# Miniprotein binders against a7ua95r516to809, part 225

Target 1, 294 residues: a7ua95r516to809
Amino acid sequence: ASLSLLSISDLVPDLQFIFFWMSNAIEILYFIQQKSPAYMQTIELMDDKAGSKESLLSATISANEEAMTILEEVIMYTFQQCVYYITKTLYVVLPGLLDCNPFGTEPSSEQCRRAAGVCVCAVCVMPEAVRRVVSVFQTTSDLLQQYQVHSEIQSQMFAYLFFFTNVSLFNQLIDKGPARGWFQRSRVLQIQASVKILLDWAKGAGHNHLAQKFFAKFCSTVTILASPPQQLSQMSWKALCAEHPSLKPVQLHRILTQYQLMAELGPLPIWQPSSEDEAYIYRTVDLLESFENH
Key: E = the ipSAE of ESMFold2; O = the ipSAE of OpenDDE; V2 = 0.75 times the mean of E and O plus 0.25 times the DockQ between their complexes.

## First folded at step 14 (miniprotein)

Design jf5 (at its last look DockQ between E and O 0.81; V2 from the best seeds 0.78)
Fold by ESMFold2, look of step 14:
Parts: sequence; structure tokens; C-alpha cells
Structure jf5 (fold): chain B 294 residues (1-294), chain A 86 residues (1-86)
Amino acid sequence: as target 1 above (294 residues)
Amino acid sequence: SDEAERIALDARRMIEEAQRLAEQGNHEEAIRLLLEAVEIAAYSGDPYLLVKVAITAIVLALQTGDEDVIRRAEEVLRRAKELMYS
């Protein structure tokens, strides 16, 4: 039997627990920030009995600072726990995006039979590998909204999830792509279509700006690899760097090398690195991305 | 004023004792004491005592593995918030 213990559905109870307490910590932090000035002003307007007003004000300031410090630590801790659980699930499901065919691999599927009045089967069915990733994002979004988590925290959560997704997909493509045939143009077009479904989800969920920012490296890679050889060969190294600033010189060089090999354009380098970049095109320590935030 | 100061001192001592109990692993007694403290803190006139109760309940719920303690921490938090927003 094929059993997965890392599905997002299995983690919902743990996520519900963490989101409940995180959301409450955020709510109390907000309460302190909004109400504290008025309370301190009330103390300042009190009659000063034997100088106790200054002592009370000092103690109140200390209590406020202590409370905010603890709440910020709780929020950070709970945020990290959520990210840990969610990215554990993403780690399992993301590789499937590189192997799937979104162009209608299921024309005879149950969804096509149910949509008999609509003959566009590709419109009726999302590939299973894509559905698994979308399910993680959608479940996360639903939970954040269910627990009324502050919109800034929701944005930070998806910023990290998109960052993680980009790093995971990019590293696998670069590392495993030659052995898996992922640099074949037909495969790259399938990958591009699968990622578009994720980008469409992010746009519909109100996270388009985050997806544009954090998927940039992977999307640039796929865009280059999907380009027709005649068009790409006419672009200079400088033009490619300007078009794709998210790619480090070593990364761009590796992508172009794989492109040239798969397009059978011969062994002679087509793209001349600038003198500035020449020192960096073989820095293999910079080839793969780190999962550490900047 | 003197009555409010005495009530605030009593509530603060109860909250600090609950925190000590939680550090020592006695989560059941810690949460029981917080439930009593939340009502006393409301009469102190110091809103930061209610905040301290709420924070202590949140931290306890995140540290414990005891479902009963977690349920009671939710109750303490709900009550503290009701009193804070009144």
C-alpha cells in the first residue's frame, strides 16, 4: 500500500493548536500596543499621594516592556513551529511538480466524466502532483483565516513558504535535472505550466506580489530553459543578467550550459560572461540555495 | 486605593506562584491557581495583571502535553480577555 504520514491533513490538529495560541498572543500584543498609552496617561492624571504615582508609572512601563518581550517570543516560536510542520509536508510533495504532465494526462478521469457538458478536459482536472502542493497552501490559508491571524503574519508565513518552495524546486532542478531529464525542452514546458497553476493560486489568494518576489529564481530558470534556441542565442550574457537578476553568475552559467547541451548547439560557449562575472561562474559553493532566510 | 493595592499584590503573588509551579512541572496546580487569579486581578485596577495571567496561560498551554491543562488554559485565556475588554 502507498502510505504517506506527512500529508497536510494529518497535521491539521497540530496546526490548529499552534494557530489558536499564536493568534491569541498576537491579539494581546495588539491590545497592549493600542491601550497602554491611555492607561499610562490615566496614571499621570492621578493625584500624587506620597510620590507613589512615579513608582506606579515606572512599574507599569516595566510590566509593559516585559509583556511585549514575552509575547514577541511566543509569536516567533509559534510561527517557527507552524513553518516547521508545513514545510515538512511541502518537502514531500514538491518534487512531484517536476515530474508531472499538466497538459491533460487524465482526459478519461472521473472529473472529465462529471464535466460531460464541458469538453475541455484539461480545464476540468488539476494534476495530482499540483493538487497536493495547492492543498498545502490552501489548507494553510484556510487555517490562518479561520483563526483570524493578523494579515501581516499571514503575509510573512506565505513569504517563507514561497521562499521554501523556490529553494526546494530550484535545488532539485539543478542537482537532479541532468539525471532526471528535466532539462529537455518538452519537460521544461510541462514544469512551466505546473508552476503557472501555483502562481495563479497565489494571485487568487491575494499573494501575487509575494509569489513574484520569491519564485523569481525558479521562474527565471524555467523561462530561460523554455526559450527557443534561436531567440536565446541572440541574447548576450549582460542582457540575460539584466533580464534575470535573481540568478547568481554560477547559476546562470550552469543553466546556459545545460541548455546548450540539451539543444545540441555544440561545445563552444555561446554566452560570454562579463569580466566582472568571470570570477564567479565556477563558484560551486554558490550553486545551490540555502533554506536560511536572508 | 489601599484595598486595590492589596488586591494587586495578592494577584501578583498568585500569578508568580503559578509560574513557579509551571516551571517545576506542576501544570495542574499552576492552571488551577491562574483560574482563581484571573478573577482577583480584575479588581486590582491594574490591567497588566490580567495580561500577565493571559501570557502565563499561553506559555503553559504551549509547554504542557496535558490535554486537561490545555483546555483549562483556554478557559483562563477566554476569561482574561473578557475582563480586559470590559
Scores: ipSAE 0.774, ipTM 0.935, lowest interface PAE 0.6, mean pLDDT 85
Fold by OpenDDE base, look of step 14:
Order: C-alpha cells, then structure tokens, then sequence
Structure jf5 (fold): chain B 294 residues (1-294), chain A 86 residues (1-86)
C-alpha cells in the first residue's frame, strides 16, 4: 500500500500484537522486581547446608539479572516498533493540519453519519484534518489502555509522539510556510485554532503537561505569527526571547524576518538581535529541529 | 523436597533446550518443549522457572512468523502467568 493511504486503522492489528507482548514483558519485569527481594530473603533464611545457600543465591541473582536484561531489551524493541508505526501514520496526516480551515462547514465525519444518530462528541465536530491527527493519538491511547500498559510507558510514548508532532509541524511551517501562505494572518489563525483543538484533546486525555512542554516551540511560533503587527512591533528582541524561550535565536530571527516581509513592515530596529545573539542567528543548522535529539 | 529439585532441574533443561532450538530457528519444537516445561515448572514451586518460560515465550513470539507458534506462545504465557499469581 502506498504510504499515502496508510491509516492508523490499517496498523491496528500490528500494533495490537506489539502492545500485547510489550505489556506482558513489562508485567513480568515488575513481577521480578517485586518478588526478587522476598525470594532472596527466603533463600537467606534457609539452613546453610554446605555452601548450597550461597551458590543458590548467586545463581538466583544471575538469573534475575539475565531475565531483567532480556525483558528490558524486549520492552525497548517493542516500544520502538510502536513508535515507528505510529509516527508513519502521523507523517501522513500532519501536513493536513496546516492546511485545515477549522472555521469552515466541513461535513461531519462519514463514520458518524452512518450511525443513525447525530454524534455530538468532541471528535465528531472536529475538522477532518484535525480529526485524523486526533484519531492517531486516540487509537494509541485506546490500545495502551486496552492492554493495560504501565502509565510510565504511556507517558513516554505520548512524550515522543508529541515531540515528533511538534518537530514535524514546526519544520514544515518554517520551511514551507512562506511559500504556502501559512504565514498569512488568516492562515495562522486557522492553524492556531486547529492546534488548540489538538491541545484540548490532549488535556482531556490527561496529557496536558506533556502537550504544553513538547508543543511549546510550535505554539510559540504560531503565537508570534498570530500577533497583530501593532502589538508585535512594540516588542523588543529581548522581550520576545524572554516570552518564547523555546525558540532558538536563529528560529526567532527567521520568524520575525518572515513576519516582517508578510506584514510589509520596514526594518524594525527593536527586533535587532542582541550582540550576544548575533553570532547565533546565522547558525542555519539550528533553524530546523532534529528528530534525533529525543 | 528432592523430588521438587529434580522437577526444577528437568524444567530448567527443557527451557534451555527450547531457547537453543528457538535460536536455531526451530520454533515449532521450541514451543512444544515450552508447553511441556510450563506444566512441569508448576510442580517445582520455583517462580523464576515460570518467569523463564514466560520470557522465552515472549521472545519466541516476537521472532517467529508462524501464527500457530504465536498462538501457542500466548498459551504458554497465559499458563505461566496463572501459575505465577497462584
């Protein structure tokens, strides 16, 4: 199947398989961690018949270490496989979020129309492009809950997925935004509204802190671009750096330069980088975010 | 008891042989041995043997492309867990 046609629903069987074994591996790991101390104490309380106790204890420790190592490898492997499949689906649907007009009368989802009742759930009233992104996250959440995956692993999964989403959206906006008109105020307001729907979903799903943390860069970019020229032109470089600490100097400079061009503003001395930041604004290698830093 | 120790030794040997067979790509024979080993391990009273069976079943299921082996690995895992929490 072409990558363009890959839906999260098509990957559900593969994800179910991986999540099943991952969840069981985690469960067994916790079992070992909880039972091992008590079992070792039981061995320690046994009558020492001719050094058999020490050999049994040593063998038990070694067996536990081996078991834990294998389980950690299995958990890491299965986690990486899940992330790989889910991020592939995100890669396909995320570009649609930037082109989405959430204020348009998009027809209700075909799936909810087939159900004889008007579903007024928050997902059914979402724009299609937003709904597709939310569907990936919701399906992931549902599977993690279905297989009772430990909450820490769930948090790590969502942290990575939000990180990936932020990097993808940020890089697309910075790289393609000027050419696609995404820096136009009307389009920025659409993007801002679409991202708010996603953040509201994340809040409802219990991931508010993670979403705020990992979407900070993209949200900061959208906030700057959504700002009225009259307001933004009164903010100094230092004030903008302080208000948007998630943005590197090169990123902020790029955003402001593109904003200036779009708004037909002349050179604004107030946006001139500090002498300290001047060396950093030319680091084009730091302009786009890397996927490797997570 | 001396009998429980003998049973534990036999179960351990079967698990180790199943691991070796799995590494050699003989997944069918590996899973057959694990199905036997999990029932023997139940009589040993050693929870770590059940853990080894469960781990071996997990690893085997992730390595095999055979749906019947996967299904039997799930059965081994389920049985091991039942015995672990008994």
Amino acid sequence: as target 1 above (294 residues)
Amino acid sequence: SDEAERIALDARRMIEEAQRLAEQGNHEEAIRLLLEAVEIAAYSGDPYLLVKVAITAIVLALQTGDEDVIRRAEEVLRRAKELMYS
Scores: ipSAE 0.780, ipTM 0.938, lowest interface PAE 0.5, mean pLDDT 90
ESMFold2 (binder alone), look of step 14: mean pLDDT 86; pTM 0.850

Design jf6 (at its last look DockQ between E and O 0.86; V2 from the best seeds 0.77)
Fold by ESMFold2, look of step 14:
Structure jf6 (fold): chain B 294 residues (1-294), chain A 86 residues (1-86)
Amino acid sequence: as target 1 above (294 residues)
Amino acid sequence: SDEAERMAIDARRMIEEAQRLAEQGDHEEAIRLLLEAVEEAAYSGDPYLLVKVAITAIVLALQTGDEDVIRRAEEVLRRAKELMRS
């Protein structure tokens, strides 16, 4: 596997290899879990010769625990390798969501729409930037199904991919948004529409709960920024904190500062942090999210 | 049952030697021993010997860069899984 790869299609052979061995490790782990009680019972029914039954039972328990430990390590290692490859492709394609216009006409979208009567292709009817992200998720889903990976592992995979997507989009918006014009209301509405397409994919793929959970911070940000000025200016700081618990005080303060600037509501702060929160609105160490698994 | 116990002893020896060879980087000899051990492990009646063969094959496949060793590890695993279902 090469980390220089730019698309998910270039990584499919490496992912196929890893998924094959991961799925087999999961299958063996399942076999042990199902077989162990019956085998232990067989030992308990054996004739005892100078304590040999107790020694065999103890050795069997140890063998079970050793095998499970190794298999769990293999599964975790292969899972982390899959996530590593997939998130490298996501990292490259996710920023495009913040720049694209889902309301515009793109040639790839027109070609798919013109051919729709012959072939239905949901990916082809969406902006190219959104299509690239959906392609990563869809390819991942297809591979997990192809190798019959257990549904709990599939859910954990998408939980992390959605977590990664949320952190990446949020950090890009906060860090690069002022220079890129992403806080302008017209741009925010375009971003909101693009994210809705991703959420619709997740719902159709059976991952709606995971997407709602792990996109919360970015979605809260976009919801605030998309709000009409008259509605948002009527809300207190405390009310906004209560409605958007996923946002830290420094993050909410940054978002509202950018909102006020782009809506041209004057330099006088509209939203006054509580006395307690005021200590935290300048903690720049808390502004960006970590990709570390907490 | 005497035959099964002898097969279990032989399978354990082969699996342990295969694991030592894999640690030393001799992946070709390690997988050869696993192919020999898989039938004896199954006949032993101890399901954990088949599991050890399968685990060792999986670990070898993930460690090696040798396509021939990978193909043989797939065959060991396929055979071990077939025997587990019997």
Scores: ipSAE 0.745, ipTM 0.928, lowest interface PAE 0.6, mean pLDDT 85
Fold by OpenDDE base, look of step 14:
Structure jf6 (fold): chain B 294 residues (1-294), chain A 86 residues (1-86)
Amino acid sequence: as target 1 above (294 residues)
Amino acid sequence: SDEAERMAIDARRMIEEAQRLAEQGDHEEAIRLLLEAVEEAAYSGDPYLLVKVAITAIVLALQTGDEDVIRRAEEVLRRAKELMRS
């Protein structure tokens, strides 16, 4: 199947398989961690018949260490496989979020139309492009809950998925935004509204802190671009750096330069980088975010 | 008991052989041995034998492409978990 046709629904069977084994591996790991101290104490309390106790204790420690190592490897492997499949689906649907007009009368989801009742759930009223992205996250959440995956692993999964989403959206906006007209105020407001829907979903799903943390860079970019020229032109470089600490100097400089071009503003001395930042604004290698830093 | 110790030794041997067979790609024979080993491990009272059976079943299920082996690995895992909770 072409990558373009891959839906999260198509991956559900594979994900179910991986989540099942991951969840069980985690459960067994916790079992070992909880039972091992008590079991070792039981051995320690046994009568020392001719050094058998020490040998049994040593063998038990070694068996425990081996078991934990294998389980950690299984958990890591299955986690990586889940992330791999989910990020592939995100890669396909995320570009649609930037082109989405959430203020348009998009028809309700075909799935909810087939149900005889008008579903007024938050997902059914979402624009299709936003709904597709939310569907990936919701399906992931539902599967994690279905298989009772430990909350820490769930948090790590969403942290990575939000990180990936932020990097993908940010890089696309910075790289393709000028050419696609995404820096136009009307388009930026559409993007801002679409991202707000996603953030509201994340808040409702209990991931508000993670979403705010990992979407900070993209949100900062959209906030700057959505700002009226009259307001933004009064903000100094230093003030913008302080208000948007998630942006590197090179990124902020690029955003402001593109904003200036789009808004047909002349050179603004107030946006001139500080002497300290001047060396960093030319680091084009730092302009786009890397997927490897997570 | 002498019988529990004997069963522990047998279970350990069966698990080790199952691991060896799995590494060689003989997943069907490996899972057969694990199904026997989990019952032997149950009588031993050693929780680490049950853990080792469960781990071996997980690893085998992730390595095999055989749906029947996967199903039987799930059975081994379920049984091991039931015994761990007892």
Scores: ipSAE 0.744, ipTM 0.924, lowest interface PAE 0.6, mean pLDDT 90
ESMFold2 (binder alone), look of step 14: mean pLDDT 85; pTM 0.825

Design jf7 (at its last look DockQ between E and O 0.82; V2 from the best seeds 0.75)
Fold by OpenDDE base, look of step 14:
Structure jf7 (fold): chain B 294 residues (1-294), chain A 86 residues (1-86)
Amino acid sequence: as target 1 above (294 residues)
Amino acid sequence: SDEAERIALDARRMIEEVQRLAEQGDHEEAIRLLLEAVEEAARSGDPYLLVKVAITAIVLALQTGDEDVIRRAEEVLRRAKELMRS
């Protein structure tokens, strides 16, 4: 199937398989961690018949270490496979989030129309492009809950998925935004509204802190671009750096330069980088975010 | 007891043979022997043998493309987990 047609629903069987084994591996790992101390203590309390106790203890420690190592490898492998499949699906649906108009009367999802009752749930009233992104995250959440995956692993998975989403959206906005008109105020407001829907979902799903942390760069970019020229032109470079600490100097400089062009403001001395930042604004290698840093 | 130690030794040998068979690609024979090994592990009373059986079932399921082997690995895993909770 072409990557363009891949939906999260198509991956559910594969994900179910991986999540099943991952969850069981985690469960067994915790079982070992909880039972091993008590078992070792039981061995230690046994009568020392001719060094058999020390040999048994050593063998038990070795077996425990081996078991934990294998389980950690299985957990890591299955986690990586899940992330791989989910991020592929995100890669397909995320561009639609930048192009969508959340203020338009897009028809309710076909799935909710087939149910005899107008579902007025928050997901059913979402724009289609936003709903597709939310569906990936919701399906992931539902599967993690279905297989009772440990909360720490759930948090790590969502952290990575939000990171990936932020990098993808940020890089697309910075790279393609000027050419696609995404820096136009009307379009920025649409993007801002769409991202707010996603963040509201994340808050409702219990991932508010992670979402705020990992979407910071994209949100900062959208906030700057959504700001009225009269307001933004009064903010100094230093003030903008302080208000948007998630942005590197080169990123902020690029955003402001594109904003100047779009708003026809010309060069603003107040946005001139500090002498300390001047060396960093030319680091074009740092302009786009890397996927490898996580 | 001497009998429990003998059973534990036999169960360990069975699990080692399962691993050898799996490494050779004989997943069907591996899973058949693992189904026997889970019961021997239970009889030994050694919880770590049950853990080893469960891990072996997980690894085998992730390595095989055979749906019947996967199903039997799930059965082994379920049985091992039931015995670990007892």
Scores: ipSAE 0.702, ipTM 0.909, lowest interface PAE 0.6, mean pLDDT 90
Fold by ESMFold2, look of step 14:
Structure jf7 (fold): chain B 294 residues (1-294), chain A 86 residues (1-86)
Amino acid sequence: as target 1 above (294 residues)
Amino acid sequence: SDEAERIALDARRMIEEVQRLAEQGDHEEAIRLLLEAVEEAARSGDPYLLVKVAITAIVLALQTGDEDVIRRAEEVLRRAKELMRS
């Protein structure tokens, strides 16, 4: 493994190369789409000399289809290369987001913790682990802007990056959470605050709708774990499923089991799955998410 | 006219030869010929020949790994884009 190449700053030259050629392919595709009707009209207005107009029109349609096909393949290839480089960096930095403390130990830490629910407070310095994740997203955003990449491609890029982030964080939490103590309430609150900083970045960058969509599973998990016991105990299984539709039955069951254990609410099950869901709460194959589902 | 048709045929043949050279791995000769082909494609009056030159430059730049070929592909693309807009 080449760990010296996992920093986003080390990959910028490769990303600049790929973005340059991708943006140019997109520009040529746009040019064809905008100019093709006018050019076809020009051919239609020509004098028809023994059917040469029909042959020219047919050849022009074929050339248009060929050009668009190749350009779409180039754009897809370059997009996949960008995603490959960026997600290699994300894979390394994301686990640290679960271990960091965004509240600090200084006298102002209570004010920073209070503000984490709505915005980043002015006295709070972004934790290094969160900064590293934000740096990957910010560098990506800067490059997309620098090369004037079409907004639809930018949206698809961040949709995938947020999807990847959600899957990575969710799987780490579920798989390693018991051993790492991540289900303790104080740690859940720290995780919630760290994710809020990331969500605030996404909102400020114009990606709020994508972040809301693609972080839903991880955010639902943290929301449940952060809930006060009196409030959560009053909710039925059906109500929890309705409030958190992104969670599969096996996932919700695992989260509630860990919550009950950490809140020391005794061994008797508090939440009773519906008859329909009872068959699915032990399906371990469905517990972790696949990176292939996007 | 008959001359425009001959110019278009010549431009198409040049682009086909560029693609053949690229398939053989002769990227230096491919880009050299492509730079000549951009001006011939412009003279043809067929905008899709300029588009084909631009696409060929992009594909060659992504395939090669030779910095000189990449730099010259950037020049071909810039020239093709300029001619497409005129």
Scores: ipSAE 0.757, ipTM 0.932, lowest interface PAE 0.6, mean pLDDT 85
ESMFold2 (binder alone), look of step 14: mean pLDDT 86; pTM 0.843

Design jf8 (at its last fold request DockQ between E and O 0.89; V2 from the best seeds 0.78)
Fold by OpenDDE base, look of step 14:
Structure jf8 (fold): chain B 294 residues (1-294), chain A 88 residues (1-88)
Amino acid sequence: as target 1 above (294 residues)
Amino acid sequence: SDEAERMALDARRIIEEAQRLAEQGNHEEAIRLLLESVEIAAYSGDPYLLVKVAITAIVLALQTGDEDVIRRAEEVLRRAKELMRELE
């Protein structure tokens, strides 16, 4: 099946299956962790009939360790499967976010599944491209809540999804942005508005800290590009590094170079990298973010 | 009690056989034995036997493509969890 046709709704049954077993595995793991100390203590309080107590304790410890190991493997496996399916859908919808015009009157064609009529909820009033991305995250959130998945696992899931989203958007913007005109001020402002809607959703969903952390690089890039030339041309390399610590020197240098070209600015000595950073601005291997670093 | 200990040994044997059958790809017989073992495990009073039943059901459900086996694994899991709560 063409990846282009895969929606998050099509994966809901598979995700439900995986989340069900993941949630149950976590529940059983928690049960073991809570009951094991009391059970071991019960064994320790038993009358020691000819070394049977020590053997029983040893066997119980071994059984506990085996059970925990298997459950952890199941949890890891199911987590990875969820991430795989969800990121596949994100990969399809994320490019649309960069091309989105949130200021346009695009008719919301999709009726809110919760309303029989015209829904004016925050999701329904979103631009279609933003709504598609938010729908992936919202569906994930709804499933995690439905199956009462432990909060730590929920946090890890969203951390990874935000990381993936940031890497994907950042890499696309840096690599394809100049050619697609995404560095043009008007387009940057559209991107900034679209990302703000996504961040506002994340805040409303209780993931504000994670969103701020993992979108920092993309947000920094968009913030620089959205800055007026008059303002940005007064900022030194050191000041920009300090304001945007999530950007590597090579990344900042690329952004500023492309900004300069787009704005038809001559060479700006104030943007010259420091002697300390000069060696790093040529490390093109560090330009794009890796998906493997998480 | 001597009876609880006998029940624990019997449950353990049945669960281990179910695991062996599952590893061999005989998921139908494995799940049948698990359904039998869950009640026996509860009578033993050993929570780790119920855990072992539950784990075996989870692993079996993730390995099988048979919808009936999956449904029965859910039943085993549900019953095991219910019995775990009763031991609390």
Scores: ipSAE 0.744, ipTM 0.923, lowest interface PAE 0.6, mean pLDDT 90
Fold by ESMFold2, look of step 14:
Structure jf8 (fold): chain B 294 residues (1-294), chain A 88 residues (1-88)
Amino acid sequence: as target 1 above (294 residues)
Amino acid sequence: SDEAERMALDARRIIEEAQRLAEQGNHEEAIRLLLESVEIAAYSGDPYLLVKVAITAIVLALQTGDEDVIRRAEEVLRRAKELMRELE
């Protein structure tokens, strides 16, 4: 696609096209899987004393294998194309979650205003930055349902989208956080609130298990950064590793050193890695997550 | 049954020619032949011929940039799916 096509609404026609053909390929695959045993049995029950039944069975097995192979390749290709388009739009909108102040959003819902009069509660209305991300997920969900895509494929797609979201948010927080002021406690609490809105959407959409699984690394990071300094400084390195198993030693070490700097807790290291982990805290290749590890 | 075997051979020949034309870039003639093959494949009683028609239409629609070919591939697929349900 063109680099100028970054909005999910601009990509809906392309996604509709791909989902239509993907869902049909899945339907044909399902037809084969259901029909194959009965058809093979029909051939085996034919009256054939000349041996042509064995030739027909062999040809039918070959046709089945060819059809399955082609359909699986088509489904994989179309799935990857959908993910490509969707993640390009996610890449554009996800950074806004890190700059968002969900507590400063003015109520804009007419239903909120009419049900309770004038509503001044900023939390009762989804912030624009969160809305942009949810719009991508909701549009994807609506299209998958519109084209009746098999539930296993829908689950796999959201697993990848949540994985992508986690990697993108985590990498930006670790890489850009100091320069952007994202490690300040007030900012972290705003980020935490914005992510909670996103997680609530995922729960309401039936994807709670996937969201809990794939957001673990980013959520662990935010939880650590949101901790009060007195509480966090009382925890040993071993205890932090046990509470946050999704974080690699290099990642946890980087988060803690940045926290110490921003909380002005002095230059002396507070958290000392175990002997076993000390070999790993400088593995810079493991600091940022790869989009290829799904 | 003898007529069904003859129609299976006819359908396979037409589908394979459609696939060859698609590989050569002649998408319009490929989809025309594919549409011709749908009813013949159904009459054969071999569900894998209808599957082959459907797969070929899907692949062609994903390869072509021609909106008319895509529309006709959708028509082929819709008819093939209808006939698949009748075989059940």
Scores: ipSAE 0.761, ipTM 0.931, lowest interface PAE 0.6, mean pLDDT 84
ESMFold2 (binder alone), look of step 14: mean pLDDT 82; pTM 0.784
ESMFold2, fold request of step 15: ipSAE 0.739, 0.748, 0.758; ipTM 0.931, 0.930, 0.932
ESMFold2 (binder alone), fold request of step 15: mean pLDDT 84, 84, 84; pTM 0.810, 0.810, 0.809
OpenDDE base, fold request of step 15: ipSAE 0.732, 0.719, 0.728; ipTM 0.920, 0.916, 0.919

